# Designs tried in a protein design chat: miniprotein binders against o43075. Part 14

Target 1, 293 residues: o43075
Amino acid sequence: MNALNKIPFTRALYHFSRFRSFTTSGWIMSGHNKWSKIKHKKSANDQARSLQIGKLSQGIILAVRQEGANPELNMRLATLLESAKKISMPKSGIENAINRGLGTAGSEGSQVHFIEYEAMHPSGVGLIVEAVTDNRARAASSIKHILRNHGASLSTVKFLFSKKGKVEVNLPPEKRDSMKFEDVLDDAIEAGAEDIVNRPKEYIDEEDEGEFLILTEPSSLNQVAHHFRSKNYEIKDSRLIHIPLEETAIDVPAKDSVREDIQKLIDDLYENEDVMFIHLSILNSHFLPILDE
Below, E stands for the ipSAE of ESMFold2; O stands for the ipSAE of OpenDDE; V2 stands for 0.75 times the mean of E and O plus 0.25 times the DockQ between their complexes.

## First folded at step 8 (miniprotein)

Design u1 (at its last look DockQ between E and O 0.57; V2 from the best seeds 0.00; counts 0 for: pae E 4.3 > 1.5)
Fold by ESMFold2, look of step 8:
Structure u1 (fold): chain B 293 residues (1-293), chain A 83 residues (1-83)
Amino acid sequence: as target 1 above (293 residues)
Amino acid sequence: SPEEIKDLLEKILELFERVYELKDEGVSPEEVRRLLLEIWRLLLEVYRLQKEGLSPEEARELRKRIQELEDKVRQLEEKLRQS
């Protein structure tokens, strides 16, 4: 980068370094990472491990259904397989999940369904709940029950969102001390990314979450993910998400009782075995530079 | 050109400073946050065009967006003087 042009950009980065979120456990509520939530709420025991294996299995099924079983062509699957190895998920469980995604392991009556539920909370926050289930009736009944318990109701809310690709990365380990935000921005632009979000490490679980969120057009997701892997970045996640439209998203303060109500709702939803992801029409539902309060 | 990019970046940086001052003077956090996000996206666009070259059309669009933000900021600054 030309040094003459870099001085004003460095001043802009200084201003962004002053931004922070007051929330320590809810940096991004839209597309909230279910795996991180499970880890934080429960002791590492057999029940917690079984839940993590179940969620990885669901993720593998969905990834295979969307882009096939070849990890070299399917970056989301590759990332999920790395996570499965990290928790020592049995190989037979991985194979079963892949086969269910392909449709080769199911019986005539067993089929995995992908369902999106659109709902509105009384606060005016819209939510999209993504579920993967082998029992539509059970998923519908339980999810609608949870929504009703929190005063939310099914309603068309997709107009509050835009579909995007998300790649979460950490810097290459050998370059952590030598790379700066602008270097990651350069790589993101070369990859064809739409936007980048830097999350302070103090407020993320680096085990499950990336320091940098790279936003892409949906059709560019795999291209962008491949570009970052080719530069030896550590890929933590790669998937499609719903991003709230900034014009209509609600700015819910960290101390507001509405935030606590929404948090209870998403916690209850994530405890449901069929729920995979929840997207919210809230400002900063994916991390962006935010103001001190 | 390098000079045009530098001028755009300086205007964007001044907008950052002015919006941050609005926050300190009591403008709602929601309004300040939305302004800062718009300015951030302008910065990303200028940064990308710095690498690819800036066309006259792209320069006009960026200056238009900057002017719109400057107008919003001036309006808010004027409201603060009345109180």
Scores: ipSAE 0.204, ipTM 0.623, lowest interface PAE 4.3, mean pLDDT 74
Fold by OpenDDE base, look of step 8:
Structure u1 (fold): chain B 293 residues (1-293), chain A 83 residues (1-83)
Amino acid sequence: as target 1 above (293 residues)
Amino acid sequence: SPEEIKDLLEKILELFERVYELKDEGVSPEEVRRLLLEIWRLLLEVYRLQKEGLSPEEARELRKRIQELEDKVRQLEEKLRQS
């Protein structure tokens, strides 16, 4: 690109940075970093660690079932394995999860199920709760109980969402000081991404979250993830997500009582061992965590 | 053409600035955010097409989208002047 063509874009990036500061009021923790958030709230408790290990195990099982056991080809698995290493998950637990995903686990390998629960909160916020469980009846009972405790009820809400791919990445370690957002944008475009967001530093959990969120068509997710990996980006997450449609998404201000209510609901759901991810029909909830202004 | 892309980018940036100023003029933060997000998507699209090549059809579509946003912004500005 000729240097002259970069001037408008650099100016746009500056304005966008201001925009991001303006939009930070609406972050609801979509299940982006289920493990990191649990770690921060409960890091000192053996129960929190057990819950983290359990969720990683379930994640590994699901990843292997969907895309195989090769971390070089399965980016989601690779990211989960890295997360497992970071929390010092026992190797035996990782191997068991992989084997369960492959269906090669011995007689104790209860069939793991992926289930999406759709719910509506009284505020009008729709929820998709992704669960991975070996006991559908237990999971259904527990999740429904949590939903009811917060006034939410089962309802069809998928129409409020579009399915997309999401890749979270950090800059290559060797280029952290030299690469700019423009360079990442170039790589995202080259990969066939639809959108890219630079996450504000205050919203980044360095252990589990990427600085850049890349949105893709569902069919392009793996291609985009591989492209970034080939350029030595650190892949923090790779998954399919439900993005709220802008036409029907609820804007929940940071200081709104609705935000607090939804946050409590999300927190209670994430404490459930079977819950893996939560999608909300809140505007930009897929990009931004709920932070107190 | 590179010149056409530059023109589109300049229009998008101008629109971005106009919308961003609305936040201080009594427009709801929600509406400002929605408009800025739409503008951002246009910016990304123009940037993508700059690399891939901009067809006349794509250029027309982008111009149409920009014009629609400009019309929305103008309507908001006019409402503010009347209030």
Scores: ipSAE 0.121, ipTM 0.544, lowest interface PAE 3.4, mean pLDDT 78
ESMFold2 (binder alone), look of step 8: mean pLDDT 82; pTM 0.777

Design u2 (at its last look DockQ between E and O 0.01; V2 from the best seeds 0.00; counts 0 for: pae E 12.8 > 1.5, placed apart)
Fold by OpenDDE base, look of step 8:
Structure u2 (fold): chain B 293 residues (1-293), chain A 83 residues (1-83)
Amino acid sequence: as target 1 above (293 residues)
Amino acid sequence: SPEEIKDLLKKILELFERVYELKDEGVSPEEVRRLLREIWRLLMEVRRLRKEGLSPEEAEELRDRIQELEDKVEQLEEKLRQS
């Protein structure tokens, strides 16, 4: 079966054309690292940095628990370590996070838990809130409180999603001027990716996001990430995500009150220390921020 | 009316919560998925009608459909209590 038939080339182009019309005034981030959003919040204060460091620490712990402490083999860990380096996270904090992930941190290290909270918003938008916490009861109470404040109810919403791998990459630095999207597409096909999207530059946080979003089967995530790394791509992110099903995804147009409501909910959730990632059943929310037009 | 829509949405969200609890109590994934799909359809319809306007007849129809789902969920809950 010709590998060329697996990636709907037409989708990548369609996404690019559809998203060109979105203005940068405000975006609902589904599928973005929480720490990238914190940077854009002008609250330059020690609190934002502390929250960012905390989340990276939790992310490192989780990554190490899932795939080990070798960043050459654990692409998620590698990306988190680069993020930690960019924000000048203390080495001791990184080491402590790795050790906690390995379970080698002495008896004093509270066990960290990964939890997914599922919720339905009155708009019909389903949410999956990923949390990493050392206190399940606190996290549950806090997240539930935020959800209720926005009228969202705990529910089962995974039926609105499919689980996929996502790799975010930038072009090899030596090829930035010469490499085309078609070349990246070929590499994605060769890697065994399912889909690829080129993000408009205006939607890329250069520090934390990749220009190209590569979707994979969950089992192929690491293989695809390694393939791109072997070709000297800059790996910005590598993770499992929940992609909204097209059949049930909510189309939230620009200027819809739902967009504002969801954005407020997302913002409040991302202020919670235990919240790591949020998935939304909004159409294409996993690729691009839902920007106000 | 906006109040009627709010009430319908409240009931729909309550159904989502009840079905969420059923999942943990051992209801089959297939039945849970079926119920969620039905509730979802109602939610989408209410969302549509919020934009277009809700007639008294449409409101009554939606209430009846919600009640049917409530009754169905209650039956499942009762079966679980008896098992």
Scores: ipSAE 0.088, ipTM 0.343, lowest interface PAE 3.1, mean pLDDT 78
Fold by ESMFold2, look of step 8:
Structure u2 (fold): chain B 293 residues (1-293), chain A 83 residues (1-83)
Amino acid sequence: as target 1 above (293 residues)
Amino acid sequence: SPEEIKDLLKKILELFERVYELKDEGVSPEEVRRLLREIWRLLMEVRRLRKEGLSPEEAEELRDRIQELEDKVEQLEEKLRQS
């Protein structure tokens, strides 16, 4: 049946310390977000730090715009503030990003626009491109140009997705070798999570990715994130995302050149300064890279 | 019933582990995906019923669905032993 090609590809969850290596055979580790590509292509230390600060600033602006400036109510903001502290982002830069997200009259910078571009690739894969820009015309022109170079075009595709909360966590440091999957699953259920996925260790290649991806209803995102934090889990990421609907998600075969074509498109999009996140209507793309063996 | 929910979740976890082993032993990716889909849907239903309350009739239906999947997994495991 054709419907079987659209079902989620979910891997079994294993005890953290003993069986992680058994679950990851045959997967190709490749960067799949803006941070990974920046690190690879711009290896000069000062350039990489400037881009990291820029990415955090845009992330803070977006998080504040979507859920406000109170980190007790906005776990994504809380997580981003912790990341900013780790790289010693100047306090003035953090405050400016928060003010810009609020859209206050006291900000001296240009107005910031939050835009989602919907597009369709010739393969039938839909894309949602989240952008944060101070120049709508430039962003639209450059994103359309990149899409055109890959045979894609702007098209209504949001119906291929559902909006969910995502919390990415690592086990509490003191329990990393002793905690069982049943304990993590119990915590997820108690928190009110919708789904839990154990990301294979070989696919954890970004600072905002965790060992466990917790899916939530959008309204439960902060409640679930706070629950895991209260249990001393390390929160790696907490934000709203678009997840491919199972009924329409594309199950691209592992050896199909379509995966390489899509990877090239998203790589080019992420090189654009205005692009923050890309969501794909590919089965399991919210937790696995699209290039897989 | 918290004890009954924990028992159901344990069985579902064991099914996940067994299906993953079948993938490593060469069962087709299509069969593995179908089984994982059904196990995942059982997990989500148990999660929903934990919030809403689990009746004895609902618990029995879930146990029957789990047993059906356990039987299918056993059949695949037996095929691997015979080949």
Scores: ipSAE 0.000, ipTM 0.199, lowest interface PAE 12.8, mean pLDDT 73
ESMFold2 (binder alone), look of step 8: mean pLDDT 84; pTM 0.815

Design u3 (at its last look DockQ between E and O 0.03; V2 from the best seeds 0.00; counts 0 for: pae E 15.4 > 1.5, placed apart)
Fold by ESMFold2, look of step 8:
Structure u3 (fold): chain B 293 residues (1-293), chain A 83 residues (1-83)
Amino acid sequence: as target 1 above (293 residues)
Amino acid sequence: SPEEIKDLLQKILELFTRVYELKREGVSPEEVLRLLIEIWRLLLEVRRLKKEGLSPEEAEELRDRIQELEDKVEQLEEKLRQS
């Protein structure tokens, strides 16, 4: 056997992720969810579980508001319900979150608002901060304060991004040893996907992130997610995200002082109870995971 | 054109192999990254057209894009040989 034949297409893509002097240890990337950040901090078990339940509730509310309460039609909700089962989230809490997402009278009664804040950091990095809150004034005041503390200011930056669907998957359990990347690629093409990235397992949190990141046109998100579900893939995440445009994305090297400044801002924003997702105009920030120290 | 699709996929896989060798040797890391992304997108396009059916005009466009990438890879391989 030729030694070069043992370097498959998938290995070449793994080396792609290490090609730059970029590391994601202790770092939150664009499109990365707040729940994964909390798990990586290794909080005390009771505190971590309480925080996870709170963040799952917010995620369920958002998913239901965006795509409805039927898990067969709403893959993001289906994924969140599986996570809730894993941590034994109380059934009453799940039902309350679903009802709040629907706006149904007779639940906790609070209206939930989805708000996007656009900002520019002094380095030229644009940010989109997605918030889910029952108090618009509190969210606006808190998020603006955090931005100001880091020298960032509200500014229109959506033109630095394109809206895409994201589906994260793992291989079907029964095919884990037998499937090759080309098979996953063929399934992605058949589903109508726009792009696919294979991420090395050491860079992902297997509890809420998938080995394969599938990008779609926004209108194709549910179609693509259902296709992978029908093939028995494990769906880890399914939602709309903002992808940095390559033409304007900033390439921030690992250990650059700008990266540290951005990381401090991101950390402070994610500690805010209303912040759900942060998108950055940093090259490749939509798919690189956070690496632990 | 099943034969044309197979030829395109083989050329794309050969491009990946050549760029991986450049990466292993440390040649122009930033350009190698750009090439990997471009080759990846091309592979996904060829797979999509395999499902939809590939016209002769689309095949010519894909061959032109592959040639452009082959030219970029050759330039980097020349740098490796001169080092």
Scores: ipSAE 0.000, ipTM 0.178, lowest interface PAE 15.4, mean pLDDT 72
Fold by OpenDDE base, look of step 8:
Structure u3 (fold): chain B 293 residues (1-293), chain A 83 residues (1-83)
Amino acid sequence: as target 1 above (293 residues)
Amino acid sequence: SPEEIKDLLQKILELFTRVYELKREGVSPEEVLRLLIEIWRLLLEVRRLKKEGLSPEEAEELRDRIQELEDKVEQLEEKLRQS
């Protein structure tokens, strides 16, 4: 079966190129590691660091619960551990998160829950807010409050999305100067990926983001991630995401008031300790916008 | 010039559009992929040169490469019309 037939190659690029409306300046896109976004906010305040550590801890707990505590087999966990190391997260905190994920933390370890909140903004933008919390009631109250402050209401919006896998990778360090996009594409095809996007360098957070975004079927995520790892790619992220359906996605121009309103909502949501990820029914919001330069 | 870069980008975008239509019309995925890769390389190069500055010589080279791709796309479009 010609694996090439399955790749909607560069679909994101085509759409972004056609929709010249997205400037990257100040847009928090859905699909990025939340902790990286917090780090770049100049408030290197103890509070931002605490929030970052908390979110990594929650991420580790969830990753371990879903796929076990072996970073050789759990690519998401491996990535989170690397991120934790980069921010100098205390070893005790990492160990505690792993133990909580394993359910081996003593009777005092509050059960962590994964929750998706579905909401509609008055602009017609749907949101899926992923939360990881040990207190469902608190999380629900806080998230609903933020949504309401921005005029958003709880609504079923999953129909606006397709669930996919996403792997973010950098080139093998030893091949950084020799590998071409074609080589990465071949590897993506061999892995059984659905699509691949090369991020412009200006949109890459070198610490937490990959140069290449690889989309997969949800069931193929781990296989694709392992394939890239076996070829010595640096795995920056591995997760399931909700991709907006093109037929119903909102096209929000970069200078649109809707963008500003949504950005404020996203910012407030990301400041919440329980929020881990946000998906938007904005066209190509899961990809980095192509430069309005 | 900023205008030259804009024109190059516009031509590249048009190439993408045409190649995606070829894909919809049943051109081989392999041929579509080759074209998309080449167009992508051009896009990246234009973006690089936008930051570094575009010389007249570089602009001409990029135009020539774009024209070569346009010719390839046109050949494929013509083959489809004849089939």
Scores: ipSAE 0.014, ipTM 0.304, lowest interface PAE 7.8, mean pLDDT 76
ESMFold2 (binder alone), look of step 8: mean pLDDT 85; pTM 0.830

Design u4 (at its last look DockQ between E and O 0.79; V2 from the best seeds 0.00; counts 0 for: pae E 8.2 > 1.5)
Fold by ESMFold2, look of step 8:
Structure u4 (fold): chain B 293 residues (1-293), chain A 83 residues (1-83)
Amino acid sequence: as target 1 above (293 residues)
Amino acid sequence: SPEEIKDLLKKILELFERVYELKDEGVSPEEVRRLYLEIWRLLLEVRRLQKEGLSPEEAEELRDRIQELEDKVEQLEEKLRQS
């Protein structure tokens, strides 16, 4: 891997004009941080908690199958276990999910599948819907039904995205008042990261969002995540994502009816128990502008 | 008119679905990707004109571009039937 070559290029772009083409034409100002909330809808009622527990269970099963049951080595599992703790997921449910991830593909319902559904919305916004399900036919039927209800359909849209690793971090608690952005940037460079984005605290709305978003080559995700953990950063999230390509990302102004239409689609998709994450070909759907002091 | 825009959008989305079926039939990934990009650019143009208003000349140009894409897709579909 030649991370040193990528870092000088990324640093120059960041310093002079990282998001120069990004528009704030009403979208981010009138509903700023809206796309952060679009990633996951939160609710406190018992039906929403039950849905979240089910999704955490499926996520834990998949994470264990991919990288094992040791949260010291499996950062995705570690973050999922923290989420389970925060919603008081029963320990028996957690143990069951871990055992299913370790199992030999026993009875029905012990097997889960990771599937990406690609779809095109009539607005020109592409969606990649990540699903984890023990029933492929149900997931496909349900997701296609939701898409159809919103005028969207299955399509190939990966050409609108670039695959990257994403690590979301908060500063080490003991160094919060003493660390500067330059310190985090230096740590990212040392880790072999591709890019870094500072997320203003007023735009952090989800449990899996951090003060800093670290971008990596996909093959470097684990290395970068463990490097930040070794420096005592709080790891909020570690996963592969689809980043919208800048040249094809759609700008959705605040008063454009497309914004409301997409929000409704996303809300309906996230209510499906198999849907884990949604990537959108919308400008800065994963990022926020860098703010001056 | 609003109905003309709706008809254009429907045709474009149908093209996306037809090309999606070609992906599963073993057509070259490069050909499929090229078609997606052309259809996607056409979709964005229709959305732009939906906001700005559609002139008769613009409507005719869009119809011609849709026809060109429909012909390309049909040609690939015919190749699959004959193989």
Scores: ipSAE 0.024, ipTM 0.547, lowest interface PAE 8.2, mean pLDDT 75
Fold by OpenDDE base, look of step 8:
Structure u4 (fold): chain B 293 residues (1-293), chain A 83 residues (1-83)
Amino acid sequence: as target 1 above (293 residues)
Amino acid sequence: SPEEIKDLLKKILELFERVYELKDEGVSPEEVRRLYLEIWRLLLEVRRLQKEGLSPEEAEELRDRIQELEDKVEQLEEKLRQS
């Protein structure tokens, strides 16, 4: 079966055409780099920066714990280190995070835990909230409190999602003017990717997000990320994500109050230091911001 | 009425919480999934009717469906307590 038939080229184009009409006034942060989003909303205060540094630290700890401390082999770690560099995270903080991930830093009380909280919003939108915390009880209490404040209840929502790998890339700097989407598609096919989306530039934070979102099988994530790196692509993100199933994804219209309600919930969740990533059962929320028209 | 819809939504969200707890108590993933989807479909229907308007007859039908789900969940909870 020809590898060419696996990537629905038509889907990327269709998505692009459908979302052209969305204006830049507000976006729901699902499937996107959280630290860039925090920067855009809160760029002006030391508290926002502290929150970003904290979240990057937790991310580094988790990445190292899962796949080791070598950024040449751990693409997720490499992307986090680049993000840390961009925000001028203290070198000592990075080293501390790596050491904590390796388990070399201190007593039982320093153990970091990864937790997924599943919730249903009254709108019918399911949420998966990824948290990384050294205090499970605190994180649980805080996240549950935020969910309840927005009327959301704990629920088994993973049935609304498919687990996939995601690699976000920019073109090789030397090929930015010469390389086309078709070339990236060929590279994605060669890498063994399942899908590729070319995101509109207006929806991309150039500092922390990639122009191309490559979807993979979870087991293929590292292979695909390495393949793109070997071709000198700029890797902006590499992670496992939960993609909304098309069959059950909520299509939230541009002027629907649900957008505002969900955005407020997402904002409050991302204010929590332990919250790392949020997945929504909203159609295309994993690659496109849900913008207000 | 808006109050009736609010009450329906509350009950539906409570059902989600109960089903969530059942998952941890050893109910089969298939049964949890089935219950979840039934509750989720009901939630979407309530939300649709919230926008379109809810008749007294529709409200009663939704209450009956919620009660049926509550009864199913209760039966599962009782089975788990006895095992």
Scores: ipSAE 0.265, ipTM 0.709, lowest interface PAE 1.6, mean pLDDT 80
ESMFold2 (binder alone), look of step 8: mean pLDDT 83; pTM 0.800

Design u5 (at its last look DockQ between E and O 0.01; V2 from the best seeds 0.00; counts 0 for: pae E 14.2 > 1.5, placed apart)
Fold by ESMFold2, look of step 8:
Order: C-alpha cells, then sequence, then structure tokens
Structure u5 (fold): chain B 293 residues (1-293), chain A 83 residues (1-83)
C-alpha cells in the first residue's frame, strides 16, 4: 500500500534505459509498414486501391467500435478519416464503415475481428501479424499458408516485444520551415511522451507517414495525440504497436540475405486482404527499414 | 569526449535518484513533476550530443543547467531537514 509505486521517477528510470535504443537525430526512418505501403503505391491499380480501401474500412470499423464515432474524441478515427480522404475513399463507404462500427443493432454486414498471429521465421526473427477480418477461418488459413510457404511457423513470440503507443506527426503547415527539432522535443515532453525519433523525409511517404515518431506508454496514447493536435501538428498515425525488446532483438546486418527473405515474407503477408500490420523482432525495426530502397 | 558524456549522464542519474527521495519526504507532486521534466530534457540533450560530439561551450551549458538543478534539489532537501 505504499505510495512509492506511483512515483514518476521509477517510470523515468525505465524510460531512461530504453532511450539508449533511440536517437533524436540522424536515424534512417522506414518502419515495417512503410515497405508495404510503398510497394502498394508503386504498383497501384484497381485491385491495389480496392485492397487499401478495404483495409481503411476495417480500421474505421474497429476504431469506432472501440472509442465511438466522434472524431473529436476518437483520435484514431480522426487519423483514419484523413487517410480515407487522401485516397478519395467514397463518402458512402466511409459512412458505411462508421455505421458498421456503431451498429450492433440494425447494422448491415458482419462484425470485424481483431486477431494477432505470432510466428517465428527460420532465422529466429519473431513476427506479430495483426489481422482485421470478418472471417476468422479465412484469415487463419491464408496467413498460415503464407507463413508455411516461407518456412515460418506459428510460435509464441509476444514476449520478445513490448506494447507502446505511437503517434506520427508532421509539423504544423504554417511552421514547416521555422520549427526546430528542439521545439518538437519540448512538445513531446510536455505531452508525456517517452521518446521521439526524427525521420528523414527521403524515407517517409508524406501521405501516410510523419516526419516525427513519438512513442508513449499505451495508456497515454490519446493524451499525447490530442496534445499534438491541439498544437496544430498534422497527425499521420496514432495507434498501439509492438516494439522489439532491446535485450532479445536480433541485429541482422543490413545487407544480409535474411533481411531479403524477411522482406519477401512481409510483402506476401501485406498483400493478404486480412493483414493490417506486421511487427518484427529485429533491432530498431519499428522505425528503420528492413531494406533501404 | 566520451568521459565527459559519461560524467554528465551519471550526474543526471543522481538527480533522478535525489528527486525520488524528495517525493517520499513530502515535496509536492507538482514540484516533483517539474524537476523530472527538466531532468528528462537534459537527458535528451546529452543523448543527442553523444552521437554528434560535445563542444566545450555545450558542455559548459549542460554543466551549468545540472548545477542549477542540483542547487534547487539541495534547497528542497535542506527545507525538509529543518522541518
Amino acid sequence: as target 1 above (293 residues)
Amino acid sequence: SPEEIKDLLEKILELFSRVYELKDEGVSPEEVRRLYMEIWRLLFEVRRLRKEGLSPEEARELRDRIQELEDKVEQLEEKLRQS
């Protein structure tokens, strides 16, 4: 019953030890989601666009299910709606997704399920595959098939990761040329963030990704996201992620064939209709690319 | 210099530990929060400079900021001893 367990100092020491894995400058950014988005963008056609619309729809349904349909109160939804606008997702599709998220009574269509598949690649790299699907059997069958084709298998790997909040932002449009990294750092500290990474613009997709990656405790995600929104930052993404634990993350050399093998597996998984996000137990993979392109 | 960076980090860790002790002695939560925020800001600066190299001027500025915090913490510690 002691008050010692509530002291910010204890959390600060925990965060201090984790800061050694991140820097405030000079890092090459391109997390695991960027590789899939870049590939889809470069090969865009009606089938690729339909897949992307489907994934946005499922994201909207889930966000509304979890926190409601008011984007002023639901930052995840607000971010998804901005993404939907960027790809010109039909307004009727957006409304339908919102209604499906709200609609336990009188809604049309099936419910969306959030599932995490844990797997291990033969190289010892662990994977967490987040799937969002209205058909659990289809998702399980297809994802297992893709894993098997690459020599991977379902395995318990969540212990290789910690759950964190991620907020990706760009500077306010009116301040893009005048703000320094130190200003963003001050805002991140004030918001209660645990870390910040400045990502070089050559390795980001400005439509889908932010120049600054802000890491938070899971319970602080919405607080931090709202803080940055209140300061007129452009919020590009706001969600929970799995970050590889430094102690067990695999440090694969950048030009090793293992990275190429992993990239092929990731590419195949992301082309699956049910796959939303993939996390890897490779050192710094949550903000650096598997392969530089 | 790597030795200078190490010394700065050790001082920052000591400040965290001292603020931890102040929390148990009845210092207000708001004062503890303000001290942690400044110590975190120093930590972020030292981590940045670890990769870029630390100029003599930057080292002086960091040492002065650390000293200012150490003085504030000392004043709070003395206040608690007199009560």
Scores: ipSAE 0.000, ipTM 0.170, lowest interface PAE 14.2, mean pLDDT 72
Fold by OpenDDE base, look of step 8:
Structure u5 (fold): chain B 293 residues (1-293), chain A 83 residues (1-83)
Amino acid sequence: as target 1 above (293 residues)
Amino acid sequence: SPEEIKDLLEKILELFSRVYELKDEGVSPEEVRRLYMEIWRLLFEVRRLRKEGLSPEEARELRDRIQELEDKVEQLEEKLRQS
């Protein structure tokens, strides 16, 4: 048990104090559950729902392929299933996604691929676009087209990021009124987490996001997620993420035109059926949306 | 009853764990897939009935189906122990 990974209490407090200064209007959604964002787009309810179902299906397929079909052992799968339930995804769709994730050794036509596209925006913001697709050529063409429409080009940008685990949790329902952040911090330390952030309520979609963000080493992600689950925390998300390095991250002020440009790019990317997640080399974009002050 | 549903869910979850172990012990991926799909069907049914209510007849049927699956898993485990 490497004693070195103790979350400095001072760092958690610093992040907490920094987040209290952010106000509620207009935010860039990077590193957040994309499901909530699609729900907030008031446009054609049926198309948005279909897109949501499609993305959940892809997520389930990928989760099952990576960690199996047991929702008690696969925290990512469990989270996706809860999201599917919330949007009343048909059971047949869930079963089909699980079935595709388990793979039939022989069906050539059902291979789902995970692909990361790396791009640079003219603003200097790097993007990692995670896609899950059964058609690599289609996904590549579509994503490249969207990037080009926003002036972005394919570029190596992974050097701007550090790969980490992220667990998003809510307090145990029975302890909502009694547990404090300090208690969650202790649990995070015990689990072997690297960092913890308490998100302001105004930045939390109660349906799909957690109040607490726990960062982990990539290899510790499952252990930390299981630890929180064992303590009856509500797991809202469990995944590997790319965290922007502070040294090279772009600081985008709330009223900067860059924010609007990046938001439009992100929105167009998330409208693509193959796009699962977007990482930005924007400072703190993995913790908080970039809000208009 | 809520207790019956809890018991059924516990048995289903145990089946998931047992089948997960079988995956690493040399059972064919196709058989593992089949078992998982059967377990998922049961899970979906129990979760449905938790909302709608569980009749004694439905409870018996589910128990029988779970037992049948447990027996299948046990047979596979025994085959692996003998190999």
Scores: ipSAE 0.250, ipTM 0.708, lowest interface PAE 1.2, mean pLDDT 79
ESMFold2 (binder alone), look of step 8: mean pLDDT 84; pTM 0.806

